# VHH binders against c4kar8: the designs that were tried, part 55

Target 1, 263 residues: c4kar8
Amino acid sequence: MAELSTPSPASPAPLDGGRGDELEKFTLRGARQILQLLQDLITHRGLITAHTGGGHSFMTAVLKVDEERGRVVLDPSPDPQANRRALAAPRLTCVTQLDGIRIQFPLVGLGEGQDKGRPALFAPLPAEMLRLQRREFYRLQVPLAHELSCLLKAEDLARKPVEVSARVIDIGAGGVAVVVPTGAAEFVIGGTLPACRLALPDGEPIELDLEVRNLNRQTQRNGTEQLRVGLRFAALPRAADTRIQRYIFKTERALNAKARGGL
Key: E = the ipSAE of ESMFold2; O = the ipSAE of OpenDDE; V2 = 0.75 times the mean of E and O plus 0.25 times the DockQ between their complexes.

## First folded at step 3 (VHH)

Design b40 (framework vhh_7pa5_2)
Fold by ESMFold2-Fast, scan of step 3:
Structure b40 (fold): chain B 263 residues (1-263), chain A 125 residues (1-125)
Amino acid sequence: as target 1 above (263 residues)
Amino acid sequence: QVQLVESGGGMVQPGGSLRLSCAASGFTFSNYYMSWVRRAPGKGPEWVSTIYSDSSYTSYADSVKGRFTISRDNAKNTLYLQMNSLKPEDTALYYCATDSDTYGEFLETPSYDYWGQGTQVTVSS
């Protein structure tokens, strides 16, 4: 018989995403911050994927920072072709991870030579580094008394538009986690829910586009199931960002004061 | 830190089948959502399919529903894509990609990353 089709999520963004405004907030441009981050990569012996363009990349690592000459020293690939592509490339895009934080930076003007008698690649210090910070310590567990909700615009199993009022269980600078009854709507990881409405205690609901990032089915103590949905703010106006951060700050301050007053 | 090595591509006639594999290393594979993404000649990347860390959830692009099946073997750190009833429109370089949203850290994790080299699928007469 007839079968329901699940809507497809949007194609995933490429590694460089084209997200100018959002990425700029995570971009480090200070010389000392750049040097500290590069030293952290050396200390943790972090593996770096260096993209040379045309779908090609190789694994490398920062061996040292030469502050006097303003250069980084990189471990060359054991593959001579990878090294030749890197040297011919107008820029490398270097991507790595440190404690779950994505770090990305360009290198321009790559050269080759020796460091302490060993083959090495050299490049000027990057003028910028992208660091997407971990925010788990800033994810506020929403007090039940606040009755925070988010009105989700989604589709049911019959692909009919539905609005679902979901309870917000936690909130951070980049998104919310909500709970919905099982079967209330169909969610697809990577899909966008447009024009959802986040209700904060002060003022009008905030209209937001939300990306579905995480789905967890939870069995409640009474044996019923609910769906926990992790939702990322796809684009967040500055005024909305300020209101959300202010709510988080005020609520955490109140909770900390209450905890300190307890026996 | 993440290495993904795709294999299993090749040349087939329309209506044929191929099984793609992706060997993963450098991370705890069983904790990550995994996806297949393809890039056809002259076009941008197209998401194909996603599978949850424990296989409890799968999703597919409308263009491949009913023809492709995504699966994984966490003991072998391997992702698979079974492709049946192949069409000329399926001709593309196929990549596997990972997302650490499995940890529930949706606020910090970047969207899908193309960490593999890709494997070429060509469907032609």
Scores: ipSAE 0.000, ipTM 0.170, lowest interface PAE 11.0, mean pLDDT 75

Design b41 (framework vhh_7pa5_2)
Fold by ESMFold2-Fast, scan of step 3:
Structure b41 (fold): chain B 263 residues (1-263), chain A 125 residues (1-125)
Amino acid sequence: as target 1 above (263 residues)
Amino acid sequence: QVQLVESGGGMVQPGGSLRLSCAASGFTFSNYYMSWVRRAPGKGPEWVSTIYSDSSYTSYADSVKGRFTISRDNAKNTLYLQMNSLKPEDTALYYCARGEDTLGSEWSDSPFDYWGQGTQVTVSS
């Protein structure tokens, strides 16, 4: 009898871990589409990062889809603690990519057992899967004419504070990619750059904290070397988020208008 | 057409060494982070090591730190993994992968998107 149970503390389960209705057009809900995408992950041996919350994750893969039982079968982690965290989590967030397409889906009701004599993790088939051509959805290629820049507060090679004006080469809802000359500053993945200033047209610079997510040295056609730095927005105020989204929308619309006019 | 081809696997006794290679083609190798990922018998894939595009940064799983060394030769489009002091627990199929683990980030320019067929490493006495 459930009515005899003491009420649990009101621990909020995330009602929606995404961007709400903004991601709706990229969300697959058809059973056939979901089954086909899971099969594509199996066929292409897709590597999946499974997030259990609190910054914890492990690598897994879809072993098979059990349509009769309505379940997906996953490889367990070689780390027993990762498996214990996964089984204890209210939700597992699975992230993968195939040929530049980002795929993300939740799993709820994770269980442990055996598949053909081997340890396996089981979960009901996801009701939804997010499928994104990430470059087209999340990142606007910034026109050179906009001269978009971000003033980074970083450290030099001697660990002394330095300010670097970096050119913004792309921008999305989650962050920016910037380019700096090789050696202009030191960047550490996972490091936070506090109080940076993003200069957008039509307003004051936006002050924000940036987290370093990736580093990539690029050689241009002219032989010039640049360091490309991927930066995630940390805790954006609503007003800043709105301004960034408006800039992206306006610029896409203007670029599309110019492309049509060129014909 | 992106292609990653691993080689250098084989059978070795505990305490032995192997050097894995990965030949990359169909993309500008010097512009991408590269990683090694392994799959042990009866286990899921485990990230082993990552090296950045310019070799300025490397990272390793705790289980291999101090024993394995990742390196790359951008002029030859080749990724390497030097494996020393091998243990039976290192027995796995080793994959060359383009990119890095995103660790819950919805914003990353270099997530795993291509990997090879793998090369088998067996550590047995």
Scores: ipSAE 0.000, ipTM 0.305, lowest interface PAE 11.1, mean pLDDT 77

Design b42 (framework vhh_7pa5_2; at its last look DockQ between E and O 0.20; V2 from the best seeds 0.00; counts 0 for: pae O 2.8 > 2, unsure alone 63.2 < 65, placed apart)
Fold by ESMFold2-Fast, scan of step 3:
Structure b42 (fold): chain B 263 residues (1-263), chain A 126 residues (1-126)
Amino acid sequence: as target 1 above (263 residues)
Amino acid sequence: QVQLVESGGGMVQPGGSLRLSCAASGFTFSNYYMSWVRRAPGKGPEWVSTIYSDSSYTSYADSVKGRFTISRDNAKNTLYLQMNSLKPEDTALYYCAKSDETYSGELFDTPAFDIWGQGTQVTVSS
């Protein structure tokens, strides 16, 4: 599968990350605003990652907006399996950026056909689009040398408890992204992993509850599969929140110093 | 501001090799995921490969896995794609793409990509 190796979240994950009205101020619902934003993506040749569920995604672009029929026209994937998954999915979650602004939107009711003799995918215009300022929800890429890990308390395919030590690849104020071997545990979007242990440098592991927010499948060059899991911090203790923020600040400062030469 | 300049394309016969380069400027190259994206004539974009900012992780499309190798030199602000065992199906305009910042675990953990350059043409024919 061409797009299995793209580091992308699974759909049908929530566009607002389960934060309700907190993200409402960034949500466009006006038909004219939505139409204009889609036209801007065409003008700027915006690359869209469309998530079809189960950690699968493919790359696409908006070919045109058909106002008369109230639909958007998209490039199909060169991978037939990706197109079949997309057509079978209850929704696509689309992620892109424009002028440093992150844009996310759902597409429901995907169909296939032709546009001017070329294969195309069609979907009704989205009813909403999320538009987030760049760095609004910044995450720090964790240096490999820090050997940051999180011991996950999860379930296997038989729903039996299992502990998985996962490498932390990204960390932010609201959560972490970890990588686990495919099949090491079963993850359900919205599910809670209780009493996990986050091992930061300089101190004892932090015990915390994590909510599964997204999944994406990654295939290494050697053919091994990994699953990237996005995890939200559920009700962080204040002391833990302070330690995490201090780690992020200290590490970002050190990385910026190295990038500027650090001599 | 941001500039990405792709080079190294050309015409080769099936089974041949090429090395693509992307020279980056106008941003802190070492802080961003970088990707290669291609577009065949009259077709949409296809993601080819991604490399993390510190090279700790690489990922490949199934169509190129085992044949292509992505790498980067952060000291030179340059991204590379080594292409071996080229096939006619690899004929495309190749772009390097810069990611946005990875967003928090409360949002989707996927980079959004942007292209800035004109690309470099790879043609594989007998």
Scores: ipSAE 0.566, ipTM 0.823, lowest interface PAE 1.9, mean pLDDT 81
Fold by OpenDDE, look of step 5:
Structure b42 (fold): chain B 263 residues (1-263), chain A 126 residues (1-126)
Amino acid sequence: as target 1 above (263 residues)
Amino acid sequence: QVQLVESGGGMVQPGGSLRLSCAASGFTFSNYYMSWVRRAPGKGPEWVSTIYSDSSYTSYADSVKGRFTISRDNAKNTLYLQMNSLKPEDTALYYCAKSDETYSGELFDTPAFDIWGQGTQVTVSS
């Protein structure tokens, strides 16, 4: 009577592995990008919640970026106890929002001093800043003035390979929406379009595979029918992801600046 | 789009009263802690008050305790701050802020915010 050893249920793999990779696409590490984002926080008088650990936090703001010394200047708390906690903390986790986008960054090596005769906190510039768009599906509407296009490699009704130049109408970290003339190609939801080319303003087109996620026929005011195709990035190289994120960031800033009358 | 819009600020004499409002949109207002934060000229930002989603919990900075009352109307997606016995020291830009996560309820901690408005100016002067 051979005792059938019941296989021990495999412990569910910690969900943590996938989150790290997703966060990487939203992490800024470029010195220029970091400086610019900090400057934007100053310009917009962004309020920052600084976490000191142990559940403690205080409100602050970036007052100045000192590029020469490689440091950021922060408002101290009106609470001396909060400042003591901040100075004692091995790391501050700073959380803020700019134009509806969550920003998080660490500060280490906090010190106190004077800036222009006023008490201030000082820290070295952050090595990284996380810019999170909560909307899992945030897509930037591409301005009409921007000529983003995607060359789609698709098939026609006869399954003959065709190339279709599509206008990009929105773009996000996960994909693009494009418009094509009705009948230009046959698209199947769940189908993959291999070796497509996304044209960004900053250089050569990005080659990528696209998965068709949705199809929507739209009739224009002039009576012309267009097909809106929602496409997911099936495989996006890191370099391509970085370029896309850079484009989105730059464009959002420009749009917001314009909306505020700055341009 | 997630948005907070403050209103109700203005100029008032010392001892006067104001009622601030914050209209929320683009998120489930009733699910989040909401707070008021202020920034006075030449001073760092200061937490003012927080209210839980169902109004079961409210907290205040010591500087405003007994004078200010935070409240909310979840049906109207609106946060309020009733400010009584106003002092010159209350002069500030007042921001409405949404908490990013469920506040763990440590009585003296400022919650983290992921969304705030553009602020409404309150000026208390004779």
Scores: ipSAE 0.077, ipTM 0.590, lowest interface PAE 2.8, mean pLDDT 84
Fold by ESMFold2, look of step 5:
Structure b42 (fold): chain B 263 residues (1-263), chain A 126 residues (1-126)
Amino acid sequence: as target 1 above (263 residues)
Amino acid sequence: QVQLVESGGGMVQPGGSLRLSCAASGFTFSNYYMSWVRRAPGKGPEWVSTIYSDSSYTSYADSVKGRFTISRDNAKNTLYLQMNSLKPEDTALYYCAKSDETYSGELFDTPAFDIWGQGTQVTVSS
């Protein structure tokens, strides 16, 4: 049977572990911190999207925290099927924002009951909550006209040093994605590329260390093979971080002022 | 600063129609998924409809399918909800909700939504 019910945003469930080590420093695990953040959501009357799995979700809100019982109390959905799916799900992944700050947390052990004589959903307090500011998750697609490049200090297939000039296709606070011709160098997930140079349009190139996070082989329309390399900034100095953020915001503002653009 | 201003609500008889508008400013409207959300008296939020940034996909709650149509005009930075065949159960305060920035494949595949305006009241009564 097709799973047709109360549809919500078509996006899949949030990341649950593949890159979770990158998010650990933004994860709250202290009981007092978690209680305060839940209270802030209650005060703001934050809109929560609760994902039940299989592409299904529903909208809800935190009504209160029951500290005596160690539980959070949620609005039930007006859609009875959404409530049934939520109660049957082993885990809800809750996604919300508070003044542009992205917040995620899991709820397990969801139950149904009454609060002040009205139907409500209950779950134990979450053991963790993820809290990310916009700068931690935003990626700018780099305009071709900027010809943004990164000189990579890598190794060839014979384990010899090689320098590869790679076109930067996106950039964010935590890293870049680049493209290189297939076979230009050997890249290994988890590998480190020290002393690379990121060329921004204004100023001198930035020297930075990069870590390889993902690799995707791509074929262009003309049949040319390319490798997309996802790279994380290691231990980025504040001055370099400031220049990268300035480039991102300046480029974003220019694109928004001139024409309709993507993210 | 992000601003969303809902309008077009009012009183209408069952079977009537209304068109809601949401005027957006302070961000590049055309880059974001947008949703309509409503709150009936004494109830929590209820998702109504979502539209993708380029209008290529729309989705609706079962309770409004076939009666409501979401649309957007990116040149005017405006989101719309055409509501036909209105029922008393549609009585609610209606809000537009803006997604956050999401991107493919690195950290997140799903948007987070928030409400930014005061909403517009729709009342369907005898």
Scores: ipSAE 0.421, ipTM 0.780, lowest interface PAE 2.6, mean pLDDT 82
OpenDDE, second read of step 4: ipSAE 0.017; ipTM 0.382
ESMFold2 (binder alone), look of step 5: mean pLDDT 78; pTM 0.777

Design b43 (framework vhh_7pa5_2)
Fold by ESMFold2-Fast, scan of step 3:
Structure b43 (fold): chain B 263 residues (1-263), chain A 125 residues (1-125)
Amino acid sequence: as target 1 above (263 residues)
Amino acid sequence: QVQLVESGGGMVQPGGSLRLSCAASGFTFSDYWMSWVRRAPGKGPEWVSTINSGGDSTSYADSVKGRFTISRDNAKNTLYLQMNSLKPEDTALYYCAKQTDYSGSEFYLPSFDLWGQGTQVTVSS
């Protein structure tokens, strides 16, 4: 069972539990809509993260929809252990993204066999698919030119207060992801960073409390490690929320206009 | 049109090296995180490596750490993958992919909204 969460469209973490009523309007239950969405995933070569439970997942893809037999054909993992876990699982939770829209669906009754002489995984067609388009789950990748930053109020190894200017790499209605040099400060998942300051291109910095949600270490070309920190907005004044949403919307429009101009 | 075109694949002996290139067009390449994903014969897709928009942060699959290096040239709208100490198990179609978002963990896979056609890498004696 997954923890309750409001992940971004790119997050492989599944949604579960008490959001059911709120998510019903985004749930596809019609056979035609389900078949069309699965075909769209095939056409766009959509990569799927399949969660097998216990914190385990693997990358797969829909290779084929067999309408006559009412089943999907999935690509096996290159990891034999992942395939064994998948076959042993009572349920797979599949998560993917198409055009910024989060798609999630269950697969029950997974089997293995061959499709045209090649190893394949088979499952009955899902009875439902979640197609979730909500602003609160969207993450905008920050354009390089915007130089978006967040001044973090954290602690060093000796528990002394330290201020770290972190580059914002993505932003959504629920939070930001930032990058800092490894060792610049100590971060604890679930910890709160009070009175941090988010600098948008126009206007004064926004003062807000941030909760640490995830940490990822990445290696740079020169061998130096950089830390990616996922931060949730603990509470947002309405004015701050409005400014962040306006920035996201304006930036999306500008990016779309640039892309269209290239064609 | 918006597209990604891979090149640089070929046949090489175990222990050899190859450098893959991916030419991007029709979008602002410097604004997006980019990834390499491969598909071996008879196997599922495997994420290989990701690089951020500025080129200063990289991540690799455990199977290629220390052997492969991802890089980019934003002035040329080109993504690269330098592959050293190649093994037979590296034989695959290698795809360049434009990332919609980044999850930042080897257990959390990125999502893609644009793919290239792939370039074939064959490692054999």
Scores: ipSAE 0.000, ipTM 0.306, lowest interface PAE 11.4, mean pLDDT 78

Design b44 (framework vhh_7pa5_2)
Fold by ESMFold2-Fast, scan of step 3:
Structure b44 (fold): chain B 263 residues (1-263), chain A 125 residues (1-125)
Amino acid sequence: as target 1 above (263 residues)
Amino acid sequence: QVQLVESGGGMVQPGGSLRLSCAASGFTFSDYWMSWVRRAPGKGPEWVSTINSGGDSTSYADSVKGRFTISRDNAKNTLYLQMNSLKPEDTALYYCAKETIYSGDEYYLPSFDYWGQGTQVTVSS
């Protein structure tokens, strides 16, 4: 029932521009770092909102980095007017996210052409990229040793109730990502899973309602298919929020201590 | 048209208090999580606080915990930040932010799709 928000046409603030002294420590200017980050966007199929100015934007993705020609290749919009606005713009401001990190970069000198016979947009490689992790975007990658699970109350293809024990792979203030075997249940983006049970090591499972926000079918190294499900906490009581935050902070501290201590 | 308008900033002495407001329009305010984010001179942006859609769950940055209180009035489409025991390091431009969620073939990552113009808070003697 919940509607997924689309990106606003308004430019984001205060993270816009990336030229202020306060953002300099988060700005990547090295060619190797920029190339690696763009390649990460390709590998993870990162969805990019490209702002063309005047409140206009369109959705795109990096298709290829052409290191020899020093350019990036972007997926054009299916809307010809959006492409015309992009080509006329003096600058695109590209915004995306990977693993709880906000990524923002400018593209200047946008052109159009073809890649392997298909329409494409291209621009010179950006001279800078902003890479900023904010607390509200933070996602703790759950250690496998913790065996964190969430019992999902879902429906099968025949609309019969089914319970699925899903492994929690990441957790944040706003939700969790879980992995379930392909075909274990039917999930619909925007659908609500009522009375699910999140198992934390500090006490009884937390009963909560989860909203399906994202679905990704994943084929693993061993050929096994799994479904990755992104779930939002629909209404989280203060006590539950406190327990989740405590788990995140405690685990983060332990991981930081391990990284510093050498084990 | 989504609009977020912050107000309530100003100049105060250390130990003083201010209450920030954010008037929201152009969307169903009661359906969205809301946050406060600040940018101090010479520093990067810092998340301050988040409140869920119903107003019964809140979270705070360690730097403000125990001093700031986030709240909302869904009937008035307004977000608030009560700031007590203000310190010089709280000097910043404060922004109201609306949560958004991107669909894709990867796991969910919460983000903010709209930010207001900000309201300036200056704490100095």
Scores: ipSAE 0.000, ipTM 0.129, lowest interface PAE 15.5, mean pLDDT 76

Design b45 (framework vhh_7pa5_2)
Fold by ESMFold2-Fast, scan of step 3:
Structure b45 (fold): chain B 263 residues (1-263), chain A 125 residues (1-125)
Amino acid sequence: as target 1 above (263 residues)
Amino acid sequence: QVQLVESGGGMVQPGGSLRLSCAASGFTFSDYWMSWVRRAPGKGPEWVSTINSGGDSTSYADSVKGRFTISRDNAKNTLYLQMNSLKPEDTALYYCARESYDYGTELYDSPFDYWGQGTQVTVSS
């Protein structure tokens, strides 16, 4: 039942975050441009992260572009479970970098087979590819000394409400990235965390709704897994937006002054 | 002008050792977590190991635990991978990769934002 009421992996959180016309200027839809960009990824041996939903991803690379059959051929993951998740997913979101430019594209209709006797994944050529200079999505790396935190309102494995204080590692106009211990709460991409509290150095915590956009799992030396969570501002009040922008501006200015040896 | 240049690969017999190096330039090396990733013939990229910015926390893929050691020298802007007890299945192109700060508040994350051309490791008798 719950599954029928929630967005499927085929309907992940929108890439544009409600900024469809803003991202359109960075979207390639020409067949020749798409083919050339994919060939550039092959030439530069681009490492691609393919997101399959549910916080899962795997690394892949483009093996070749089959223009005649209109498909792209990808390396399968060394992890058989990751390949099963990919084949079961309605779509993959592939992300990579080329000379500092972020490249993102969807793949739908993923299949498996062989290329020259070796296992391979196949998908129709993407109809669009997003090409973004990183500066277009500026995010302030939060200084450790600021001890910025966000109190997350989430659920544990037993679906009981829990509050998790997460350290904010970066912040931008559209959201924050935080770190939490693995197992502290359950996070699902596209899920909404209501009434979370973002603590900025000046003033009361900002109460806002956050949408989970991405998850990255890292294992620490002590064996504890740390989870990095990307969170979008789902409902950002005008006053909150002003305070966040002011914090970003002041902190960037202070960091720039420090880098130049200023007071 | 971020640049990562790997070296130290070569041919080695099973049970042998190699030490890989990655020379970093064009950014503040000590601010970034760094990883080694490999691509074997006919296989996709496989994460091998990660080290934090300070060099005091490391993690490894199960296939290399106990055999490989990742380390860094922030004064020299250099990342290392000491590979011991090499097996034929370790044959791959080894990449040095810089961890991305882009955890995608508005977009999906990419764990790496830069990587090198790679250095080839071949384990055969």
Scores: ipSAE 0.166, ipTM 0.633, lowest interface PAE 4.6, mean pLDDT 80

Design b46 (framework vhh_7pa5_2)
Fold by ESMFold2-Fast, scan of step 3:
Structure b46 (fold): chain B 263 residues (1-263), chain A 125 residues (1-125)
Amino acid sequence: as target 1 above (263 residues)
Amino acid sequence: QVQLVESGGGMVQPGGSLRLSCAASGFTFSDYWMSWVRRAPGKGPEWVSTINSGGDSTSYADSVKGRFTISRDNAKNTLYLQMNSLKPEDTALYYCAKDTYYSGSEFYDEPFDLWGQGTQVTVSS
């Protein structure tokens, strides 16, 4: 059967290379466009998830673009093991979001050293960057102040039922990404979690069936490890779609008004 | 069988306004979410705005928020985009697109399963 490859709506997972023809129209290859986009990530203090393969990633940021030497300078992980995995990887896939736009780019030839006396990771400038501004790929980064949570109905390592309250880190039309403490529950890609409860600020929790789309053990910038779980809305209830869209819209408006100095 | 026909594009000076229309036929228009997508010269397609089947929920790209308004008339099977305070960077081919999801369902493999022929918007002085 033909397999369907789609960018995860619930997690900053890499896009499948088998769909290159579809993604070509969203790919930037101009040197000036690439430099400008990387500079925009610096200016907006964009956090980047760098995937090293094998379900491993770490959080980083672009510290500097060295145009003369044709390289980017990245913030290393405080976890030495994450840095070793990155340096050993044939390629990093970097995923981030800027103003609702999904941005993804490869880095090849990663090295380590120092920048202005501080540890840093270095890589040649990417030859291409993917920029997707399609509605289904839009992910609202959930403000920490909203304390959005999803009560997951899962199984522990002994296959006994457990309920895990997971923090929602992003949300879109097709799903959510959540953070789960490592070891709290076992998740299987393609598995279904029935009758989970998504808590939005206004009203009662929404009861949802969720499908596990991706898993990533992510080392944070403070050196702690967390499990990020991408979850797709499987049978989205009628009222739930409206509530989720209203939450996204209201939150975007509030963030835009706040950025413009509105009260 | 299924068709989307855009109109209303043209040349306008910065700060001007245009109203785009999209006439839909061959499917139950009121069952589907509809979007506007644009393609600027030398760039890939960029999503502009989406409206749900009932017309009570809308979303916009950050670059057009506060300037563009998407609307629909289900009785006439027509989608609209009111574009105000136009800027040179709004110059593009604008496409009407039928979303692959419907009636409260989420999106599938492709976000849009039908595109119109496009209407050209040129903003220059």
Scores: ipSAE 0.000, ipTM 0.103, lowest interface PAE 17.7, mean pLDDT 77

